# VH-VL binders against o27280, part 435

Target 1, 266 residues: o27280
Amino acid sequence: MDSMNVPEVLEIKRIVEESESVKTFIFSWDFRREVRPGQFVMVWDFRDEKPMSVSLIDPVRSEIGISIRRVGEFTDRVHGLSEGDLLGIRGPYGRGFELMGRDILLVGGGIGMAPLAALADEATARGMRVDALVAARTADELLFLDRLEAAGVNISTCTDDGSCGFKGFAHERLLTLEENHDMAAVCGPEPMMFQVMRILDERDVPAQLSLERYMKCAVGICGQCCLDDTGFRVCAEGPVFWSQELSRVREFGRYRRDPAGRRVPW
Key: E = the ipSAE of ESMFold2; O = the ipSAE of OpenDDE; V2 = 0.75 times the mean of E and O plus 0.25 times the DockQ between their complexes.

## First folded at step 18 (VH-VL)

Design Bf12 (framework fv_bamlanivimab; at its last look DockQ between E and O 0.87; V2 from the best seeds 0.83)
Fold by ESMFold2, look of step 18:
Structure Bf12 (fold): chain C 266 residues (1-266), chain A 119 residues (1-119), chain B 107 residues (1-107)
Amino acid sequence: as target 1 above (266 residues)
Amino acid sequence: QVQLVQSGAEVKKPGSSVKVSCKASGGTFRSYGISWVRQAPGQGLEWMGRIVPRTGRANYAQKFQGRVTITADKSTSTAYMELSSLRSEDTAVYYCARDDQYEGHFDPWGQGTAVTVSS
Amino acid sequence: DIQMTQSPSSLSASVGDRVTITCRASQSISSYLSWYQQKPGKAPKLLIYAASSLQSGVPSRFSGSGSGTDFTLTITSLQPEDFATYYCQQSDDTPRTFGQGTKVEIK
């Protein structure tokens, strides 16, 4: 293990099948370790360890949920697990979202809706009005719609193929939405987040965006999660950043880094 | 405002099978599950199993394992429950219900399908 | 399997009465408990979920309480349409299980 912390081995209590490619894994959690929407955990399958966003935070039931999209070898193995099987969890880590005002806009693309679903639950519990723009490639990949509706969230959808809601990109749909939010929270593919951030900045809507970068230690000492130009560590100063912080970051929306630290295009 | 509409009553002989349908009206299943619950005359409610139509994964109560098959067709927003090797004690009203995957409560319910097994 | 035991199995009451029905789980189910109302010849209707959350469209005279193993459904002023059978249901584990029912009858 590359972490300074040892993961706690937890039993998978429940698996929610969100889509053909996304599952939410629910664990009992001791909330003496507080968890905030936008923070992440490291998930260990006894071979490898990857950062995952928390999508459900339920202190009353002492449960957390972690949503995982199947995209490769690690996530294939985790998706093959059943209720009662074990995973290692360490964390939480990072800076979560901050709520302000009475009206919040959520903009999520694909699995990026996971941390926003947790934020929506907190915002609605505070009595905030929550609007969510939920984006995906197809209707079957729109995540958390039923959960958001049950929470009283006002949902707009867009799909690349037009199979549900607006046909097109999230930022294009955003141009047609009301402009009177006190803040926004954004998570999804980095090119989408860049375009959404530009619109929100022009509208003077304070925005927080959640980034993903390669992580090794998760506690801020190895330097692998640093952003170009600023030295921000995604695992320590993020993963959630204000748009003003990101506006000074050249790499945001332009490229990403592989595990070896090489620049690769989005 | 989704409603669940079930197929009509059935009269069956012991040893045969019955297949009950449950169609969503006014919407689709989305990420919800569909559970099947039966109620014998004058008796309480008994959960049989469920399916998540989006993924096709089904789970069954152990009592019915091997006799019940639950399937779904996303394109028609229809779920099906087939119970085989029928016995007279399988005489019941069979309900489908939409199943919240997080909370596990049932809402809405179908109108029910009476199945009578007699010889 | 988690066994759900309701008490009483039946009761007689008059319009305006306060009625309480209890449900006990054989192990902790946190707050994964729901209450249903069923009238003869009809499908059950969800009243309460998550132990205490009132379903949309259900009158406020219905309330639920409890967590862990002991749960209560209360009707504060019984109305003519409330004479029915009531079921609790746990959703903490598979299989989902129901209480045996409580019949609320006209006194």
Scores: ipSAE 0.766, ipTM 0.883, lowest interface PAE 1.1, mean pLDDT 89
Fold by OpenDDE, look of step 18:
Structure Bf12 (fold): chain C 266 residues (1-266), chain A 119 residues (1-119), chain B 107 residues (1-107)
Amino acid sequence: as target 1 above (266 residues)
Amino acid sequence: QVQLVQSGAEVKKPGSSVKVSCKASGGTFRSYGISWVRQAPGQGLEWMGRIVPRTGRANYAQKFQGRVTITADKSTSTAYMELSSLRSEDTAVYYCARDDQYEGHFDPWGQGTAVTVSS
Amino acid sequence: DIQMTQSPSSLSASVGDRVTITCRASQSISSYLSWYQQKPGKAPKLLIYAASSLQSGVPSRFSGSGSGTDFTLTITSLQPEDFATYYCQQSDDTPRTFGQGTKVEIK
């Protein structure tokens, strides 16, 4: 039971429909096992296993939430589940976000908002001022707006098609915002994160970014999530990295490796 | 500030169907759900079902399964509840309410729609 | 389904009185409990959510407490406008269920 690496079979307590393609699955959680925003768990549907970010952390109610975007066969099956159904959860794994200062900026794109939503809850609970730049392709893909607003987060939206908020990309919107923060947390498409990181670096704002890579073991053994040149394992040294760490990673913002180990451009 | 405005009172014959609308004014549904709750005269509140307009997915109380249909039109920010095979026992005020998917509380509520089923 | 039982079904009180209404769930619902006020001919109004969170705009004389299975709505000093029917509602499980209601009448 105390073994981190053995999946615990948990009942889906509730399902939140975040968007057409994203659902949040809520589970009872024993918080003797600490979990931090930015960490991930391995979700097992008894056929396959995939890493998923924790998007809700509620120690008071002893619950966690995992937001999953429907993108393939595994997630198709998971999205077909109902409340009361079972999933295997092991973890949490990886390095989560660290909170610093009084004012924090969150920059998220698409499903990347999942870990940031959890971080927002923690930051606001600590009395921090939280600004969130939420980006998506369209208005219907913007995630967690109501939840963030309820938490007291100041929200700025950005959509590729201009259907909500600023028309353009997150880094473009960021350039229009002159205010600096004590720290920033970023998660989303890697090209977005790359551009956002550059802007934050120029502004001397400490930034943490959450990377996504193919992760198989989650325990730093298989090497499937190893980043070129540095040897960083996303599941062990990450998935949250400081900007100065990512500056050493050549592939960041340029390509990733697929399950076969082939370079796949972004 | 979102407000929910429902359609007017209905008088129906047994065996017929009624369709009540609930329009969000002053905003959109966003990621919230819309729940339908009815109240028979002098009775308590009864949850019928919910839809998440953003996704179009609906859930129903078992009691009404197969007889109630909840739909939504995002373009007009309007939710609908259709109840078929009406009976005298279906005489009630029907409410729509914004449903927080995380907390599960209802706010705000529509003004209610009186539905009377009589021969 | 989770059953919600309120107590009492009705009570008589005077202006200025302290009023307490209880709600018991058939199983633990954590803090997923809301309280509503309903006046005749009107829609219910949210007073408390998450067992103890006061809804914006609701007077501070209203408060909620409890967790698990036992919950309480308290009105510290009853006002003339507070004579109404009150409902608890669980949001831990589907279907959502309400208590049978508590009618607060003038003595």
Scores: ipSAE 0.873, ipTM 0.928, lowest interface PAE 0.6, mean pLDDT 95
ESMFold2 (binder alone), look of step 18: mean pLDDT 92; pTM 0.946

Design Bf13 (framework fv_bamlanivimab; at its last look DockQ between E and O 0.91; V2 from the best seeds 0.83)
Fold by OpenDDE, look of step 18:
Structure Bf13 (fold): chain C 266 residues (1-266), chain A 119 residues (1-119), chain B 107 residues (1-107)
Amino acid sequence: as target 1 above (266 residues)
Amino acid sequence: QVQLVQSGAEVKKPGSSVKVSCKASGGTFRSYGISWVRQAPGQGLEWMGRIIPRTGRANYAQKFQGRVTITADKSTSTAYMELSSLRSEDTAVYYCARDNQYEGHFDPWGQGTAVTVSS
Amino acid sequence: DIQMTQSPSSLSASVGDRVTITCRASQSISSYLSWYQQKPGKAPKLLIYAASSLQSGVPSRFSGSGSGTDFTLTITSLQPEDFATYYCQQSDDTPRTFGQGTKVEIK
């Protein structure tokens, strides 16, 4: 078995068009290498490398899926690929989600639903009751609704423009929901996650949140994904954090650092 | 519960074009695709192509490449299949079907549209 | 393209019989195999997906098995309404392809 730190060149088996800007790339995977929802892989297109969340984990078919949003030059190139083309994949890396209890709440925004979709599959397979609050700017940007529904997930949608479901933000919709869960998993825009975390904390619902930061090495060496004050490395100690951990991170929900190390406000 | 309702039977001359519609009722396409499958009289099923209405991207079987055009209108939840340069061999029942992008199975199916090509 | 070969092309059976239809793919398609039932003048109906998953609303007398290249549709006890043509379909690769069909006729 090859080192997890060496990219394995894999053929794209299938491409799922999730939305105008999001595609899921399916690969054969050797599950002797364990992968958990919430973990990420480094995707190499032989020119550049970027971290991407695993959005599908299928041990039966020996496949994984990686959902990629088109946001820049790298992802533009990747989105131009076809089935049968090759990509380099190394990993998985980072700390994934931990499932607890019987009832779980998923709160996701945009591409943040990618790791949560994988988590939903695992949770439902374990017989857990899964509620998902899926948020996006518009109806056309809501992701994985069909997959979630097929898995038996109870879905609530939220859109900024009201084109589908609750008109407003995820935390606003969450406030209208009174039911508590044994745990929550959250992934999406950091301002959303920040507000959602506050609500969950007030309700004493244990919550895990997946952070997004610029990650270069993925092995906790380069420090590019280091969070201020705590020294947490998103690629090593995260990307999934407990709310208690994030409560110690001052920058959470406020700003991130760009590749140049500059503070970029949310 | 989504249902697919197709347009009515067509009788066409050789060399002409036919455009069949497939409307999703009781819901939207969401992230599903719409595949078109035809069946000549007494023959099996033949996949023609697929569109993802959400993105507008379509793929076609090589056999029909250049002669078939699949489109979709999200605002009306309707998919279309246009076949040009019709031949007698194109006489068939044409089906639309909801296409699961992950699993690749078709469900549900439209009721079918009979297309007869005769001089 | 992936070719799907069904066997037999046709069979005669009686009510209550156990019926088995096989489908072979020209290459491995993992479990991306579906079975459809079609009655005269009607659209195909999904019976089995993912090789062995029973579609909602389909009677439990229908079952699918297999992986890789060899797949089987089984009807444990044939009912009068089961006389129809059955098709397998691979969804591993594009273009999607069907078996040639198996007509189940009354003996």
Scores: ipSAE 0.880, ipTM 0.931, lowest interface PAE 0.6, mean pLDDT 95
Fold by ESMFold2, look of step 18:
Structure Bf13 (fold): chain C 266 residues (1-266), chain A 119 residues (1-119), chain B 107 residues (1-107)
Amino acid sequence: as target 1 above (266 residues)
Amino acid sequence: QVQLVQSGAEVKKPGSSVKVSCKASGGTFRSYGISWVRQAPGQGLEWMGRIIPRTGRANYAQKFQGRVTITADKSTSTAYMELSSLRSEDTAVYYCARDNQYEGHFDPWGQGTAVTVSS
Amino acid sequence: DIQMTQSPSSLSASVGDRVTITCRASQSISSYLSWYQQKPGKAPKLLIYAASSLQSGVPSRFSGSGSGTDFTLTITSLQPEDFATYYCQQSDDTPRTFGQGTKVEIK
């Protein structure tokens, strides 16, 4: 009955160009619809509708930011829009991250840094000490570094090609980092998250990981976002899961599903 | 810490063009923009436009559209501003500044480049 | 374009005085406002961003306040090095626009 299930048409207030492939679209937002880091929205361009991560939550200015990677026809059309153009937004949906303790580790790969940037803002506002490991294939794809620095986050970087920071994979860099965090939040390519989760589990660090799956309804009724073996619905019971919940999921880190439900390799 | 170093002063005739460079040292542009702001003698500050070097996209104040071009070379961490069809009213100090895309403030600024347009 | 009206255009004050400079936007700019200090022959220096956030390395005698259309820069206990021209700047919309400046002179 409320605006959660019906897109609200909103004007693009500002566009931040994060990289060649990622833009953040900023909208005025009525925070009677509360938004938590790790939740997502459905973005409607009047032709198609896709799930997107919330990367900026600013109740003081009544603004949200939605970060969108250009990966196909829908996102190409959205990237072609200008400030003042309209998009439909419904949500937020899903379970967000929970903060605990005083020291948090963020591990983000590529666009996966988007929900973690929002979480970093909340954590620093609560007075937590925040360490972030930001991973990408190249230096030009490292996201949100300037914003994280401004928030007082302690940043480590890694790139596959070594163009910035540690050369190698996020889990390899993680092995060289401090081990005394109260919790971790992880979002990025699923193979990366699997490797990171294993290290964090061995260190007995409580970890929350954000998963991607195909979505249609976003409220858990269509079943398109279900995980094998558990029946968890990414759009309703996730996208953020505790590591112990994911340890029982056979598909996590091993394969993904296409829109027809078929297994495909990562 | 990133610092912005601009090219030296220029003296130009009306109708000509000037191209001012702005080099980042102590780092790269990352996701920041580079804005250009000018200040005529004894006058205030006037924003001309900006580029996002990571993406190559530029936008301009309407007053300068058609005669200003802002570019960047990521490999050298250098931005450029070219102003054409110069008039005596274009005599000013031209600053580049790092532009926070979220907040829109400028920090740091380059040292400024004096451009004098005189017959 | 959003017009920024700054006042006064000039003021004289003594070391130790409290100085207040105002800036008014022609429409709401939320808290997208910054303050700069400029000394003769030098580039502007950022003092305050987001209306009230003090830039790193800026003395705590500087403070900013306001939201919407009306903003204030305050200098408590004015020092000799604070002799300068001060500008406000909005960043809510393009083009970015500045106030006309306030010159602070020591009596």
Scores: ipSAE 0.734, ipTM 0.885, lowest interface PAE 1.4, mean pLDDT 89
ESMFold2 (binder alone), look of step 18: mean pLDDT 92; pTM 0.945

Design Bf14 (framework fv_bamlanivimab; at its last look DockQ between E and O 0.88; V2 from the best seeds 0.81)
Fold by OpenDDE, look of step 18:
Structure Bf14 (fold): chain C 266 residues (1-266), chain A 119 residues (1-119), chain B 107 residues (1-107)
Amino acid sequence: as target 1 above (266 residues)
Amino acid sequence: QVQLVQSGAEVKKPGSSVKVSCKASGGTFRSYGISWVRQAPGQGLEWMGRIIPRTGRANYAQKFQGRVTITADKSTSTAYMELSSLRSEDTAVYYCARDDQYEGHFDPWGQGTAVTVSS
Amino acid sequence: DIQMTQSPSSLSASVGDRVTITCRASQSISSYLSWYQQKPGKAPKLLIYAASSLESGVPSRFSGSGSGTDFTLTITSLQPEDFATYYCQQSDDTPRTFGQGTKVEIK
């Protein structure tokens, strides 16, 4: 078995068009290398490398899926690929989600639903009751609704423009929901996650949140994904953090650092 | 519960074109695709192509490449299949079916549209 | 393209019989195999997906098995309404392809 730090060149088996801007690339995977929802892989297109969340984990078919949103030059190139084309994949890396209890709440925004979709599959397979609050700017940007529904997930949608479900933001919708869960998993825009975390904390619901930061090495060496004050490395100690951990991170929900190390406000 | 309702039977001359519609009722396409499958009299099923209405991207079987065009209108939840340069061999029942992008199975199916090509 | 070969092309059976239809893929398709039932003048109906998953509303007398290249549809006890043509379909690769069909006729 090859080192997890060496990219393995894999053929794209299938491409799922999730939305206008999001595609899921499916690969054969050797599950002797364990992968957990919430972990990420480094995707190499032989020119550049970017971290991407695993959105599908299928041990039965020996496949994984990586959902990629088209946002820049790298993802533009990747989105131009076809089934049968090759990509380099190394990993998985980072700390994934931990499932607890019987009832779980998923709160996702945009591409943040990618790792949560994988988590939903695992949770439902374990017989857990899964509620998912899926948020996006518009109805056309809502992701994985069909997958979640097929898995038996109870879905609530939220859109900024009200084109589907609750009109407003995820945390606003969450406030209208009174039911508590044994745990929550959250992934999406950091301002959303920040507000959602506050609500969950007030309700004493244990919550895990997946952070997105610029990650270069993925092995905790380069420090590019280091969070201020705490020294947490998103690629090593994260990307999934407990709410208690994030409460110590001052920059959470406020700003991130770009590749040049500059503070970029949310 | 999503249902697919197709347009009515067509009788066409050789060399002409036919455009069949497939409307999703009781729901929307969401992230599903719409595949078109035809069946000649007494023959098996033949996949023609697929569109993802949400993105508008379509793929076609090589056999029909250049002669078939699959489109979709999200606002009306309707998919279309246009087949040009019709031949007698194109006489068949044409089906639309909801296409699961992950699993690849077809469900539900439209009721079918009979297309007869005769001089 | 992936070719799907069904066997037999046709069979005669009686009510209550156990019926087995096989489908072989020209290459491995993992479990991306579906079975459909079609009656004359009607659209195909999904019976089994993912090789062995029974579609909702389909009687439990229908079952699917297999992986890789060899798949089987089984009807444990044939009922009068089961006389029809059955098709397998691979969804591992594009283009999607069907078996040639198996007509189940009354003996």
Scores: ipSAE 0.860, ipTM 0.920, lowest interface PAE 0.6, mean pLDDT 95
Fold by ESMFold2, look of step 18:
Structure Bf14 (fold): chain C 266 residues (1-266), chain A 119 residues (1-119), chain B 107 residues (1-107)
Amino acid sequence: as target 1 above (266 residues)
Amino acid sequence: QVQLVQSGAEVKKPGSSVKVSCKASGGTFRSYGISWVRQAPGQGLEWMGRIIPRTGRANYAQKFQGRVTITADKSTSTAYMELSSLRSEDTAVYYCARDDQYEGHFDPWGQGTAVTVSS
Amino acid sequence: DIQMTQSPSSLSASVGDRVTITCRASQSISSYLSWYQQKPGKAPKLLIYAASSLESGVPSRFSGSGSGTDFTLTITSLQPEDFATYYCQQSDDTPRTFGQGTKVEIK
């Protein structure tokens, strides 16, 4: 564990431009430090450090990909980097997804598709049938479609504005999909995940959902990522939770905490 | 299934410019790139640069830096390559190709545009 | 720039022959290697990507192998439609570079 707590300075080998707001940064990685879909890393730009999703796990090439959405000062600086520039990476951290059965449904909103893309690669490599519901506000913000298609994933899309696929929210599209899945994996905006979880619970589909909370230490010491009611630490007991674990959490889908610890509505 | 259709052959004078178009028939661009590759008569293949149409960012081979400009128009699903200060050694067939950003292979290719530079 | 060297530059073969073409990179490119077939007056056609992955619709008599610096394209039973020029291409770094080509001819 001690090596996982020390940031490793890595050279950006390649940058994939997923959309105007999302880039995937690819690094050489020593897989003696195993990485699982659903785990996260802390990315350090030598000023600040933020948790980011692992979207590509390639032990054969010894490569890892980290997808980052441009949303503020930190991510603006990282998006300004070029191939050959350096970033610090700590991790991986957290509990990843578990695969079960033969048929899996992935439901991703925006950048939430990043860990699901990594999971899709593993699921298809195991010979599972993978369906993905990929959601965004607009067609230009749908992520990983070409990559998922190349992996043999069956894709359904929805956009808030109807510019691609079903017009509407992910949970509305989900109501029109077949109900023949052994499990589901869900990641995206927490309000979307809450609505999707309700439907999957009614259908008796085991679901795992990936949560985002403010993180400082990423190893479970500082308490900044704790959930109300249960005391679960998102960085240690999560970020991936079973739907049953989340059913006891009053805050899920209702509010979040900002970096100062204040309750903020979604 | 994406198909790439290029503009027709051109004959140009030394010192002029040429602009070749590459239209994707599959509708809206996704996250893939459009690369440009040329082939002089009887010669091999030479990568010139690429653009990511969704973002508008382009990258160029050093040999062509300053002479080539690659652009894209998302509304028409069309990429363009403009080569300036033409010389006789720029006589070639110019191809566009869909560029997989992860693997970097090219598939599909456009049919090619012959450009002849002569006085 | 990463230089890609193909061998041989040309070869003559008969229908039914086993043909091998090699490609060497001037530095390691992992498995970022693709193979293309080109017939006169036509655009190149992707055969193999990621060193060994067969593109959809390409006959199984084509196969690719190798990693690092040394790569091979194999055609196990040459057919009349396989007489063409073959190119390897690396995508590990910019600029993307191609081998000089291998012309496979009748005889």
Scores: ipSAE 0.707, ipTM 0.861, lowest interface PAE 1.5, mean pLDDT 89
ESMFold2 (binder alone), look of step 18: mean pLDDT 92; pTM 0.946

